# VH-VL binders against q8ixk2r445to577: the designs that were tried, part 63

Target 1, 133 residues: q8ixk2r445to577
Amino acid sequence: FFGMLQNKGLTDYCFDYNPPDENQIVGHQVILYLCHGMGQNQFFEYTSQKEIRYNTHQPEGCIAVEAGMDTLIMHLCEETAPENQKFILQEDGSLFHEQSKKCVQAARKESSDSFVPLLRDCTNSDHQKWFFK

## First folded at step 16 (VH-VL)

Design e25
Fold by OpenDDE, second read of step 17:
Structure e25 (fold): chain C 133 residues (1-133), chain A 120 residues (1-120), chain B 107 residues (1-107)
Amino acid sequence: as target 1 above (133 residues)
Amino acid sequence: EVTLKESGPALVKPTQTLTLTCTFSGFSLSDYGMGVGWIRQPPGKALEWLANIYWDDDKYYNPSLKNRLTISKDTSKNQVVLTMTNMDPVDTATYYCARLRYGDYYFDYWGQGTMVTVSS
Amino acid sequence: DIQMTQSPSSLSASVGDRVTITCRASQDIRKYLAWYQQKPGKAPKLLIYDASELQSGVPSRFSGSGSGTDYTLTISSLQPEDFATYYCQQDYDWPYTFGGGTKVEIK
């Protein structure tokens, strides 16, 4: 699966990654932004290694969850996907993070119009449902 | 078990400052993502959100009342304090504190509420 | 601010009835909607969050649905303990706002 990773509940919002420096793509947080499909910021791939890969840049980035965190951070992809980069996109649309045993949920920031994917206990909320478009 | 309990004066004179304390257990404001909010409800009327405070000491206020509200926490005591200045009879209400979480801005646990009457 | 309009403001029903309460937001709140139950002299109790997720411990006769601006709380079979006032709340944007409430009274 590849393309825009769109949320079901937070309608018209997609995974978005726009690093300040396109030559240094790691270390920043993945956010949610209106789905526009422009450029390379919203193109992701779900791989056979269970990675969510940001492969529009070289070297390729993979979404990871750092210890103790609930945010999705871009790391470099590795030959063998590390545990903190493994996700399962379920048939029901839930995006399950194997290591934390939590699901990715579309969430709003308190004082902005910004949205972010966060790890939360798995529910049937449409905010935890994702699909590639 | 999560519990919250409001405490403070039941009667406040107009123009005085209301100070309410929320004492809670079952969670900590040292826990990442945790927050406590205040909500009030005039008799027979709807609920109104007042303010939130989070584990990282980030604070948010209802814009309509922001200049009158101050929220603070004492993590070691599991307490959150709300102050509201220049009280008016229109501020007569039951005041609730409740738990919420960053990213989930609904309130899953509530205190029993404390009735505050503003009268001369 | 996002305005939340509940309808009806009150209704009368009997035990066993199917009850439907509607909440309309002044703008799309993208399912960031919670429902609360409040009994006289008591604090609100969370019933539903994210428009349709049942809070732990809440009976399955309660359900939530909706999207965009229109949301519904349904009680499939009203029980004696369900006579109360119900409120919706949007958590899409601050200030977070509540509906005016719907009082469910015994017929």
Scores: ipSAE 0.887, ipTM 0.950, lowest interface PAE 0.6, mean pLDDT 96
Fold by ESMFold2, look of step 17:
Order: sequence, then C-alpha cells, then structure tokens
Structure e25 (fold): chain C 133 residues (1-133), chain A 120 residues (1-120), chain B 107 residues (1-107)
Amino acid sequence: as target 1 above (133 residues)
Amino acid sequence: EVTLKESGPALVKPTQTLTLTCTFSGFSLSDYGMGVGWIRQPPGKALEWLANIYWDDDKYYNPSLKNRLTISKDTSKNQVVLTMTNMDPVDTATYYCARLRYGDYYFDYWGQGTMVTVSS
Amino acid sequence: DIQMTQSPSSLSASVGDRVTITCRASQDIRKYLAWYQQKPGKAPKLLIYDASELQSGVPSRFSGSGSGTDYTLTISSLQPEDFATYYCQQDYDWPYTFGGGTKVEIK
C-alpha cells in the first residue's frame, strides 16, 4: 500500500513526518496531523517486508520503535527489515508491532495541539484502527 | 495490587495553602509512561481535574487554576504532592489522587479521597 | 473547555431493568470518553474507556457506545450492586472534564 495512513477514531488525522533537517531524516518522532496530502510529509509505503517507509526522499526512512519505548521514531531502512521495524496491518485495521506485540494508538500529547501514534496493549478501540487512503 | 491514599489537613482557613500527599503502591513513577493526577469533587457536584505528573517529571495543570497549583513527586518514596495556594470556601471538596498512563487521560485506580473544608 | 452534559440527572429502576444514560459533549470528542461508577462515600471506579472498551474486571452487562458528541452507557439487566452515580469524562482535550452525573436509584 502507498498513501496517507489515516486513523479511524481520530478522524481526518494521518501519519506525518516533518524532520527539522530534511537531509537528516533519522531520529525524530512520527506525529499525527490533519490529513492534507501537501508536500511529502504524509506519504508512506507499507512494504512486503512489513515496513512503513518514508521513501519520498533518499536515504529512505523506516518507522521503528526502540526497545522499552512506545513512540514511533524514524530509522534508516535496511536490506532486511529489523524486527523493531515490522508492523502488521491487519484486516480489522489494527497496526500490530511484531517485536513488542503491541498496537499503534492515536493519542494527544498532553496539553498540546499535537497528536502522536503510541504503542499500547491491543484493544478493539477505533483509536487503534488505521487505513491507507 | 495498586493502591493510592491521600493525606493532609481536613480543615483549612481561607487564604491558607493546602498541601496534600498521595502515597501509592503497586506501581512506580520510574515505570515508563506512568503518571498520577489529582481530581476534586465539591459536595454534590461534578469532578474537576486539577493536575497530572508523569514518570519523566512533566507536569500539567488545569488552566483555570494556573498560578495556584504546584505538583511534585518523590519517586523513591512513591509519593506525589499537590500544593494549592489561596484557598477559598469554593475549594471545599473531596480531593482524590489517581493513576493514569501518558496518552490515556482517564484514571484507572483512585485513592479513597480526603475531604478538605475551607472555612473561616 | 469542553462541556459534558449528562441526562437524566437521576432515574429510578428495578433489578433486572435495562438502564441507558447519555452524555453529550459541546464538541466532537472523537470517542475519547470514559465512564465511571461512584457509590456513596467511595471513589469513582473506571468502567469504560475509549467510549466502548470495557475495563478489566468490569461485568459485561456494562457497555458503552457513541461517537461525535453523543455517547451512552448501558447496563443490561441491572443488579443490586449497580445502584450508584455514573459520570462520563472526556479525555480528548485539556482540561479533561466530567459530566454532572446520573444517579441510579432503587425503585
């Protein structure tokens, strides 16, 4: 799949990546922002290796979750996807992170206009349901 | 077993500062993502959120009470302290501390509450 | 601030009745809604989060539904231990705000 990865419960919000230095795409947090499709910030590819790639720029970025963390951080893609970069987009819309066995959930940063994807125990919440558009 | 318990004075005079301590067990504020919040309930009225503090020492306050609230923690003692200045009779309420997780701003375990009366 | 309006403010019901109470938000809260039960002299107890997810240890006769601004808590076949006051809470935007409560009394 390629396109904007949208949340079902937090309607009209999509994965968004806006690194402060466009030449260094590694190490920053993925956010959720109103879906707009302008520029390159909201386009991701879900690959056969179960990666979520930010590949509108080189070198390509892949979403990862570091051990013990719950935030989605951009890493460089590798020839063989590391386990911390593997997500299963399931038929019911849940986005399952294989290494942690947790699901991606839309949440507000407290006292902020920003929303972020975070790992949580898997539930049937619409905040844990995602689809490409 | 997760438990929380509030302690502090039952009676406060107007203009005085209220200090409440939440002592908890069954979890730690060294645990990633964990937090403690304070909520009050005036007699016969709705609950009102006051403040949250998290494992990383980030603190958040109800904007309507800005400048009156200070929240702090002592992770090694499993304690959170709330200070509220310039108390007024309208602040008479039962005060609760409760557990939450960053990103999920609802409270899954509550203390029994402590009644604070503000009266001259 | 997001205002949460509950209705009814009170109701009388018998054991075995189906009880439905509602909560209306002043703006779309995108299913960021929790329900609590509070018995006299006790702290609130979390029942439902994310509008419809049942908290661990809560009986399945409790259910939540709704979207946008309108949400409901349903108790199928009311039990003696369910006589209490119920509160909704939005956790969509700060400050997090609570409804005024619905008192469920013995008929």
Scores: ipSAE 0.752, ipTM 0.909, lowest interface PAE 1.3, mean pLDDT 92
Fold by OpenDDE, look of step 17:
Structure e25 (fold): chain C 133 residues (1-133), chain A 120 residues (1-120), chain B 107 residues (1-107)
Amino acid sequence: as target 1 above (133 residues)
Amino acid sequence: EVTLKESGPALVKPTQTLTLTCTFSGFSLSDYGMGVGWIRQPPGKALEWLANIYWDDDKYYNPSLKNRLTISKDTSKNQVVLTMTNMDPVDTATYYCARLRYGDYYFDYWGQGTMVTVSS
Amino acid sequence: DIQMTQSPSSLSASVGDRVTITCRASQDIRKYLAWYQQKPGKAPKLLIYDASELQSGVPSRFSGSGSGTDYTLTISSLQPEDFATYYCQQDYDWPYTFGGGTKVEIK
């Protein structure tokens, strides 16, 4: 699966990553932004290694969750996907993070007028359902 | 078990400052993502959000009341304090503190509320 | 600010009745809506979040639905303990706002 990763509940919002430096793509938080399909900021790939890959740049980035955190941060992809980079996109649309045993949920960032994907206990909320478009 | 309890004066004179304390248990504001908010409700009227404070001391206020509100926390005591200046009879209400989580801006646990009357 | 309009403001029903309460937002809040129950002299109790997710411990006779600007709280079969005032709340945009409430009274 590849393309825009769109949320069902937060209608018209997609995974978005826009690092300040195109030559240094790691260490920043993945956010949600209106789906526009323009550029490379909203193009992601779900791989056979269960990665959500940002492969528009070299080296390629993979979404990871750092210990004790609930935000999605861009790391470098590795030959063997580390545990904190493994996600399961379920048939029902839920995006399950294997290491934390939590699901990715579209949430509002209170300090800004933006939205972010956060790890939460898995529910049937449409805010936890995702699809590639 | 999560519990919250409001404490403070039941009566405040106009122009005076209201200070309310929320004492809670079952969670800590040292825990990542935890927050406490204040909500008030005039007698027979709807709910109005006032302010939030989070584990990282980030604070948010209702814009309509921002200049009158100050929220703070004492993590070691599991307490959150709300001050509201220049009280007026229109501020007469039951004041609640409630738990919330950053990113989930609904309130899952509430205190019993404390009635505050502003009168001469 | 986003205005939340509840309807009706009050209704009378009997035990066993199906009760429907509506909440309309002044703009699309994309299912960032919670429902609360409040009994006289008590604090509000969270019933539903994310428009349709039932809070732990809440009876299954409560359900929420809706999208965009229009949302509904449904009690499939009203019980004696369900007579109360219900409020909706949006958490889509800052500041968070509540509806005016719907009082469910015994017929």
Scores: ipSAE 0.876, ipTM 0.947, lowest interface PAE 0.6, mean pLDDT 95

Design e36
Fold by OpenDDE, look of step 17:
Structure e36 (fold): chain C 133 residues (1-133), chain A 120 residues (1-120), chain B 107 residues (1-107)
Amino acid sequence: as target 1 above (133 residues)
Amino acid sequence: EVTLKESGPALVKPTQTLTLTCTFSGFSLSTYGMGVGWIRQPPGKALEWLANIYWDDEKYYNPSLKNRLTISKDTSKNQVVLTMTNMDPVDTATYYCARLRYGDYYFDYWGQGTMVTVSS
Amino acid sequence: DIQMTQSPSSLSASVGDRVTITCRASQDIKKYLAWYQQKPGKAPKLLIYDASELQSGVPSRFSGSGSGTDYTLTISSLQPEDFATYYCQQDYDWPYTFGGGTKVEIK
């Protein structure tokens, strides 16, 4: 699966990553932004290694969750996907993080137009449902 | 078990400053994502959100009351303090503190509330 | 600010009745909507969050639905302990705002 990763509950919002330096793509937080289908900031790939890959630049980035955190941070992809980069996109649309045993939820940030994907206890909330478009 | 309890004066004179303390247990504001908010309710009226404070000391206020509100925390004491200046009889209400988590801005646990009457 | 309008403001019902309460937001709040129950002299109790998710410990006779601007709280079969005032709350935008409340009274 590849393309825009869109949330069901927070309609018209997609995974978005826009690093300040195109040559240094790691270390920043993945956010949610209005789905625009333009550019490279909203193009992601779900791989057979259970990665959510940001492959618009080399080296390729993979979404990871750092210990003790609930935010999604961009790391470099590895030959063998580390445990903190493994996600299961379920048939029901839930995005399950294997290591934390949490689900990715569209959550509001500080401002009205700011949203972020956060790890939360898994529910049947549409804010935890995702699909590629 | 998560519990919260409000404490402060039951009576405040107009123009005075209200100071309320929320003492909680069952969770910590040192925990990533944790937050505490204040909500008030005038007698027989609807609920009004006042302010939130989070584990990282981020603070948010109701814009209509922002200039009058200050929220702070003492993590070691599991306390959150709300101050509200220039109190007026219209501020008479039951004041609640409640728990929330960052990104989930609903309140899952509430204190019993403390009634504050503003009167000369 | 986002305005939350509840309807009706009050209703009378009997035990066993199906009760429906509506909450309308002044703009699309994208299912960031919670429902609370409040009994006299008590603090509000969270019932539903994310428009349709039942809070732990809440009876299954409570359900929430809706999207966009229109949301509904349903009590499938009203019980004696359900007579209370219910509030909706949006958490889509600052400041958080509550509906005016719906008082469910015994007929």
Scores: ipSAE 0.856, ipTM 0.941, lowest interface PAE 0.6, mean pLDDT 95
Fold by ESMFold2, look of step 16:
Structure e36 (fold): chain C 133 residues (1-133), chain A 120 residues (1-120), chain B 107 residues (1-107)
Amino acid sequence: as target 1 above (133 residues)
Amino acid sequence: EVTLKESGPALVKPTQTLTLTCTFSGFSLSTYGMGVGWIRQPPGKALEWLANIYWDDEKYYNPSLKNRLTISKDTSKNQVVLTMTNMDPVDTATYYCARLRYGDYYFDYWGQGTMVTVSS
Amino acid sequence: DIQMTQSPSSLSASVGDRVTITCRASQDIKKYLAWYQQKPGKAPKLLIYDASELQSGVPSRFSGSGSGTDYTLTISSLQPEDFATYYCQQDYDWPYTFGGGTKVEIK
């Protein structure tokens, strides 16, 4: 799948990546922002290796979750996808992180106007449902 | 089993500072993502959120009361402390502490509450 | 602040009745809504989160629905232990605010 990855419950919000340095795309958090499709920040590819790639730049970035954390961080893609970069987009729209056995949920950062994807125990919440546009 | 319990004075005078302690068990604020918040309820009135503190010592306050509130924790004692300055009779309420997880701003376990009366 | 308005403020019902309580937000809260039950002299108890997800240990006669600004808590067959006050709470935008409550009384 390729395009904007949207949330069902937090309607009109998409995965968004805006690194402060376009030449250094590693180590920053993925956010959620109003879907607009302008520029390069909201386009992701879901690959056969179960990666979510930010591939509008070289080198390509892959979304990862570091051990013990619940936030989605950009790492470099590798020839063989590491376990922390593997996600299953289920038929029901849930986005399952294999290593942690958790699902991606849309949440608000407290005291800010920003939303972020983070890992939670899997539920049937619409906040855990995602689809490509 | 997750439990929380509030303790502190039942009566304070106007202008005094209220200090409440939440002692909890069945979870730890050393666990990533865990938090404790304070909510109050005046007699017969709706609930009002006051403040949250998280495992990483980040603190968040209701903007309407921010200048009057201070929240802190002692992770080794499983305690959270709320201080509220310049108490007024309108602050008479039952005060609850409750557990939440960062990113999920609803409370899944509550203490029994402690009634605080502000009167001369 | 997002204002949460509950309707009705009070209702009378009998055991076995279907009860519906409505909560309206002053703006779209995108299903970031929880429901609590509070019995006299007791702390609130979480029933529903994310508008429709049932908290563990809560009987299935409780259900939540809604989107946008309008949300509903339903009790499909009222039990004696369900006579209480019910509160909604939005967790969409800081500060996270509560509704004024709906008191469910025995008829």
Scores: ipSAE 0.773, ipTM 0.914, lowest interface PAE 1.1, mean pLDDT 92
Fold by OpenDDE, second read of step 17:
Structure e36 (fold): chain C 133 residues (1-133), chain A 120 residues (1-120), chain B 107 residues (1-107)
Amino acid sequence: as target 1 above (133 residues)
Amino acid sequence: EVTLKESGPALVKPTQTLTLTCTFSGFSLSTYGMGVGWIRQPPGKALEWLANIYWDDEKYYNPSLKNRLTISKDTSKNQVVLTMTNMDPVDTATYYCARLRYGDYYFDYWGQGTMVTVSS
Amino acid sequence: DIQMTQSPSSLSASVGDRVTITCRASQDIKKYLAWYQQKPGKAPKLLIYDASELQSGVPSRFSGSGSGTDYTLTISSLQPEDFATYYCQQDYDWPYTFGGGTKVEIK
């Protein structure tokens, strides 16, 4: 699966990553932004290694969850996906993080135009449902 | 078990400053994502959100009352304090503190509320 | 500010009745909607969040639905302890706002 990773509940919002420096893509938080499909900021891939890859840049980035955190941070992809980078995109649309045993939820940030994906206890909320478009 | 309890004066004179304290247990504002908010309810009327404070000391206020409100926390005491200046009889209400968390801005645990009457 | 309009403001019902309460937002709040129950002299109690997720410990007779601007709280079979005032709240944008409330009274 690849393309825009869009939220079901927070309609018209997609995973978005826009690092301040295109030559240094790691270490920043993945956010949610209106789906526009322009550029490379909203193109992600779900791989067979259970990674969510930001692979429009080199080196390739993979979404990770750091210890004690509930935010999604871009790390470099590794030959073997580390545990903190493994996600399961379920048939029902839930995006499950294996290590934390939590689901990715579209959450509001500081404004109605600012949202972020956060790890939360898994529910049947549409804010925890995702699909590639 | 999560609990919250409001404390402060039951009576305030007009133009005076109201100071309310929320003492909570079962969670900590040192925990990432944790927050406490204040909500008030005039007698027989609807609920009105006042202010939130989070673990990182980020604060949010109701714009209509922002210039009158100050929220602060003492993490070591598990307390959140709300001050409201220039009180008026229209501010007479039950004041609640409640728990919320970053990204989930609904209130899942509430204090019992404390009635505040503004009268000369 | 986002305006939350509840309807009806009050209703009378009997035990066993199906009760439906509506909340309309002045703009799309994208399912960032919670429902609370409040009994006289008590604090509000969270029933539903994210428009349709039942809070732990809340009876299954309560359910929430809706999207966009229109949301509904349903009590499938009203129980004696359900007579109360219900409020919706949007958490899509600051300031967070509540509906005017719906008082469910005994017929």
Scores: ipSAE 0.865, ipTM 0.943, lowest interface PAE 0.6, mean pLDDT 95

Design t54
Fold by OpenDDE, second read of step 17:
Structure t54 (fold): chain C 133 residues (1-133), chain A 121 residues (1-121), chain B 111 residues (1-111)
Amino acid sequence: as target 1 above (133 residues)
Amino acid sequence: QVQLVQSGAEVKKPGASVKVSCKASGYTFTSYWMNWVRQAPGQGLEWIGEIHPSDSETWLDQKFKDRVTITVDKSTSTAYMELSSLRSEDTAVYYCTREGKYYLSYAMDYWGQGTLVTVSS
Amino acid sequence: EIVLTQSPATLSLSPGERATLSCRASQSVSWYDVSYMHWFQQKPGQPPKLLIHDASNRATGVPSRFSGSGSGTDFTLTISSLEPEDFAVYFCQQSYSTPYTFGGGTKVEIK
């Protein structure tokens, strides 16, 4: 699967990554932004290694969860996907992070009108469901 | 004005298939989700599934995942619900209904008139 | 799935009386300031008609005597003063999570 990774509950919002330097893509947080399908900021791929790859430049970036964090951070993809980069996009649309046993949920940033994907306890919520478009 | 006009009543034998149509007008067909809901005689409402006409993104109740196919024809602004392997328990009025997920309201605001599907031997 | 429980199953009232209908969800159907609960009215031989969307917003053309309130798991539809045409079945429905689900309905009947 590839393309825009759109949230079902938070309508018209997609995974978005816009690093300050396109040649150094790691270390920043993935956010949610209105789906626009323009450029590479919203193009992701779900791979057979259970990675969510930011499919723009080489080397490719893969979404990871750092220890103690609930945010999604861009890391470099590895030849063998590390545990903190493994996600399961389930048939019901839920996006499950294997290591943390959490689901990716569309969330509102505190004191902000912005949104971000965060790890949360898995619940029956369309805000935890995602699809590629 | 928004209108959803469904196909006529159907009488089917068990094991057969039925395909109900829902023609939409009065709004941008590709901007709203189309849902299918059924109601057995004297019973409550049961959600079957939904489809987004722009790209045919579809969500189904797992109960129907093996028997229901929801499709759209954008050229005619028509949604379809096909139910196979019909059983007597499938006897119900089937409704199409529009849901404005991309706007302020997340509710099913307009409904078709319903299509009675009767399954009997 | 999210189970919606409506109460009472039947409500017998006279015209002019206040009707209070409850809908309880097995889990929260609210996301921050949005509650994905809706109310429908259905009369025999007709499709459901949207009354209240997103917990507290009257749909277009719905009389002011209808109001909705609640958040989280508990929601209420209120008819301030019943009119003869208001005797019908009322359903709540959540769009918080697929599969979308409906309550079992409350029949408002004339006493």
Scores: ipSAE 0.788, ipTM 0.924, lowest interface PAE 0.7, mean pLDDT 94
Fold by OpenDDE, look of step 17:
Structure t54 (fold): chain C 133 residues (1-133), chain A 121 residues (1-121), chain B 111 residues (1-111)
Amino acid sequence: as target 1 above (133 residues)
Amino acid sequence: QVQLVQSGAEVKKPGASVKVSCKASGYTFTSYWMNWVRQAPGQGLEWIGEIHPSDSETWLDQKFKDRVTITVDKSTSTAYMELSSLRSEDTAVYYCTREGKYYLSYAMDYWGQGTLVTVSS
Amino acid sequence: EIVLTQSPATLSLSPGERATLSCRASQSVSWYDVSYMHWFQQKPGQPPKLLIHDASNRATGVPSRFSGSGSGTDFTLTISSLEPEDFAVYFCQQSYSTPYTFGGGTKVEIK
């Protein structure tokens, strides 16, 4: 699967990654932004290693969850996907993070009109359902 | 103006299949989710599933997963709902509905006139 | 699935009276400040018509006498003063979680 990773519950919002420096793509947080499909900011790939790759740059980036965090941060992909980079996109649309046993949910940033994907306890909310567009 | 025009009433025998069409006009067909909802006589509304015409992304109620196929023809701006292995309890008016875009959500803002499907021996 | 329970099943009123319809969800259908609950009006032989979206927003062309309120699990549709054309069946519907579900409906009938 590849393309825009869109949230079902949060209308027309997609995974978005826009690092300040295109030559340094790791260490920043993945956010949600209106789906536009332009450029490279919203192109992701779900791989057979259960990674969500940001592969528009070399070296390739993979979404990871750091210890104790609920945010999605871009790390470098590895030959063998580390545990904190493994996600399961399930048939029901839920995006499950294996290590934390939590689901990726569209969330509102505090005191903001911005949105981000966060790890939360798995529910049946459409805000935890995702599909590639 | 937005219009959804559905195909005519159908009479089927148990075990048969029915395919209902919904022709959309007055808006960009590929930009809005299309839903199918049915209503048995004198009963409530039951959601069947939805499809996005741009790429045919589909979500179905598990109840219908094995019997319902939702498709679109972008060239004619027409959505289809096919229900197989028909049973008497499938007798209902079937509606197509467009989901309008509202702030952070979708809402079924336009509906077809409905298609009566009667299943009887 | 999320179950929506509407009450009362039937509401008998006269023109000019206030109608209050309830819809209760088996779980919250709100996400932060957004409530994914909608109200529809249906008359015999017609498809449902969207009245209220997202709990409290009137759809285009809907008279001001219709209003919606609520959050979480409890929602209300209010018709401030019934007009003859308002006697119909009203359904609530949640879009918080697929499968989308509808309430059983409240029939507003003339006394």
Scores: ipSAE 0.850, ipTM 0.939, lowest interface PAE 0.6, mean pLDDT 95
Fold by ESMFold2, look of step 17:
Structure t54 (fold): chain C 133 residues (1-133), chain A 121 residues (1-121), chain B 111 residues (1-111)
Amino acid sequence: as target 1 above (133 residues)
Amino acid sequence: QVQLVQSGAEVKKPGASVKVSCKASGYTFTSYWMNWVRQAPGQGLEWIGEIHPSDSETWLDQKFKDRVTITVDKSTSTAYMELSSLRSEDTAVYYCTREGKYYLSYAMDYWGQGTLVTVSS
Amino acid sequence: EIVLTQSPATLSLSPGERATLSCRASQSVSWYDVSYMHWFQQKPGQPPKLLIHDASNRATGVPSRFSGSGSGTDFTLTISSLEPEDFAVYFCQQSYSTPYTFGGGTKVEIK
């Protein structure tokens, strides 16, 4: 799957990655932003290794969840995908992180009107359903 | 003056197909999900599925997945729902309905007048 | 899928009386402060009409005698004083999770 990764429940919001330094793409959090398709911030690839790859940039980034965390952070892709970078996009649209046994959900940042993808217990909520546009 | 105007009533035999149209006016067609809902005589409402006209992204109730096709024609602001392999239990009024934006919690805020589809042996 | 159970199935009331309609969801339909529960009115031969969205917000043009409340799994529609045009069937509907589902309806009929 290629393109913008859009949330069903928070319609018109997409995965977005905009690191503050274009030469340092590692270690920053993925956010949700209105889908626009401009530039490289919202273009991701879902690979056969179950990676969500930010591959319109060199070096290529892969979304990861660090142990004990619920936030999606950019890491460098590796030849063999590490377990913390594997997400299973299921036919019902759920995005399952097998290592943590949790699903990616659109979430509202505490005390703000900003949105981010976070790991949460899996539910059937449309806020845990994703599709490529 | 949002309006959803549906095609006329249909009478079908079991095993046939039906295609219902829903012409939208008074709003930006490509900005809102369009839903299809049916109601058998004297019964409640049953959601069939929805489509976003901008990209044709489609979500269906699994009950209908292999018999229903939902499409749009952006040039005419028209949505279509086709149901195949009709059975007598598919006899119902079929509605198109627009899904509102986030600030309405995506409530179905406007409905077509309904299209009666009768399937008789 | 989320099952919505409405009660009672039928309310037999006179004009001027208060109607209280219940809708219970098989699981929560709330996301943060948003409840994806809506109420519709349907008269014979007509499509449903949106009355209440987000559990408690009246749709445009809906009289103030209609009010909604609830969150999570339990929701209520109240008609404070029934008018002749209010005798109809009322449905709750959730948009929290596809497939979207409707309650079985409560028929409000004249006693």
Scores: ipSAE 0.499, ipTM 0.850, lowest interface PAE 2.6, mean pLDDT 91

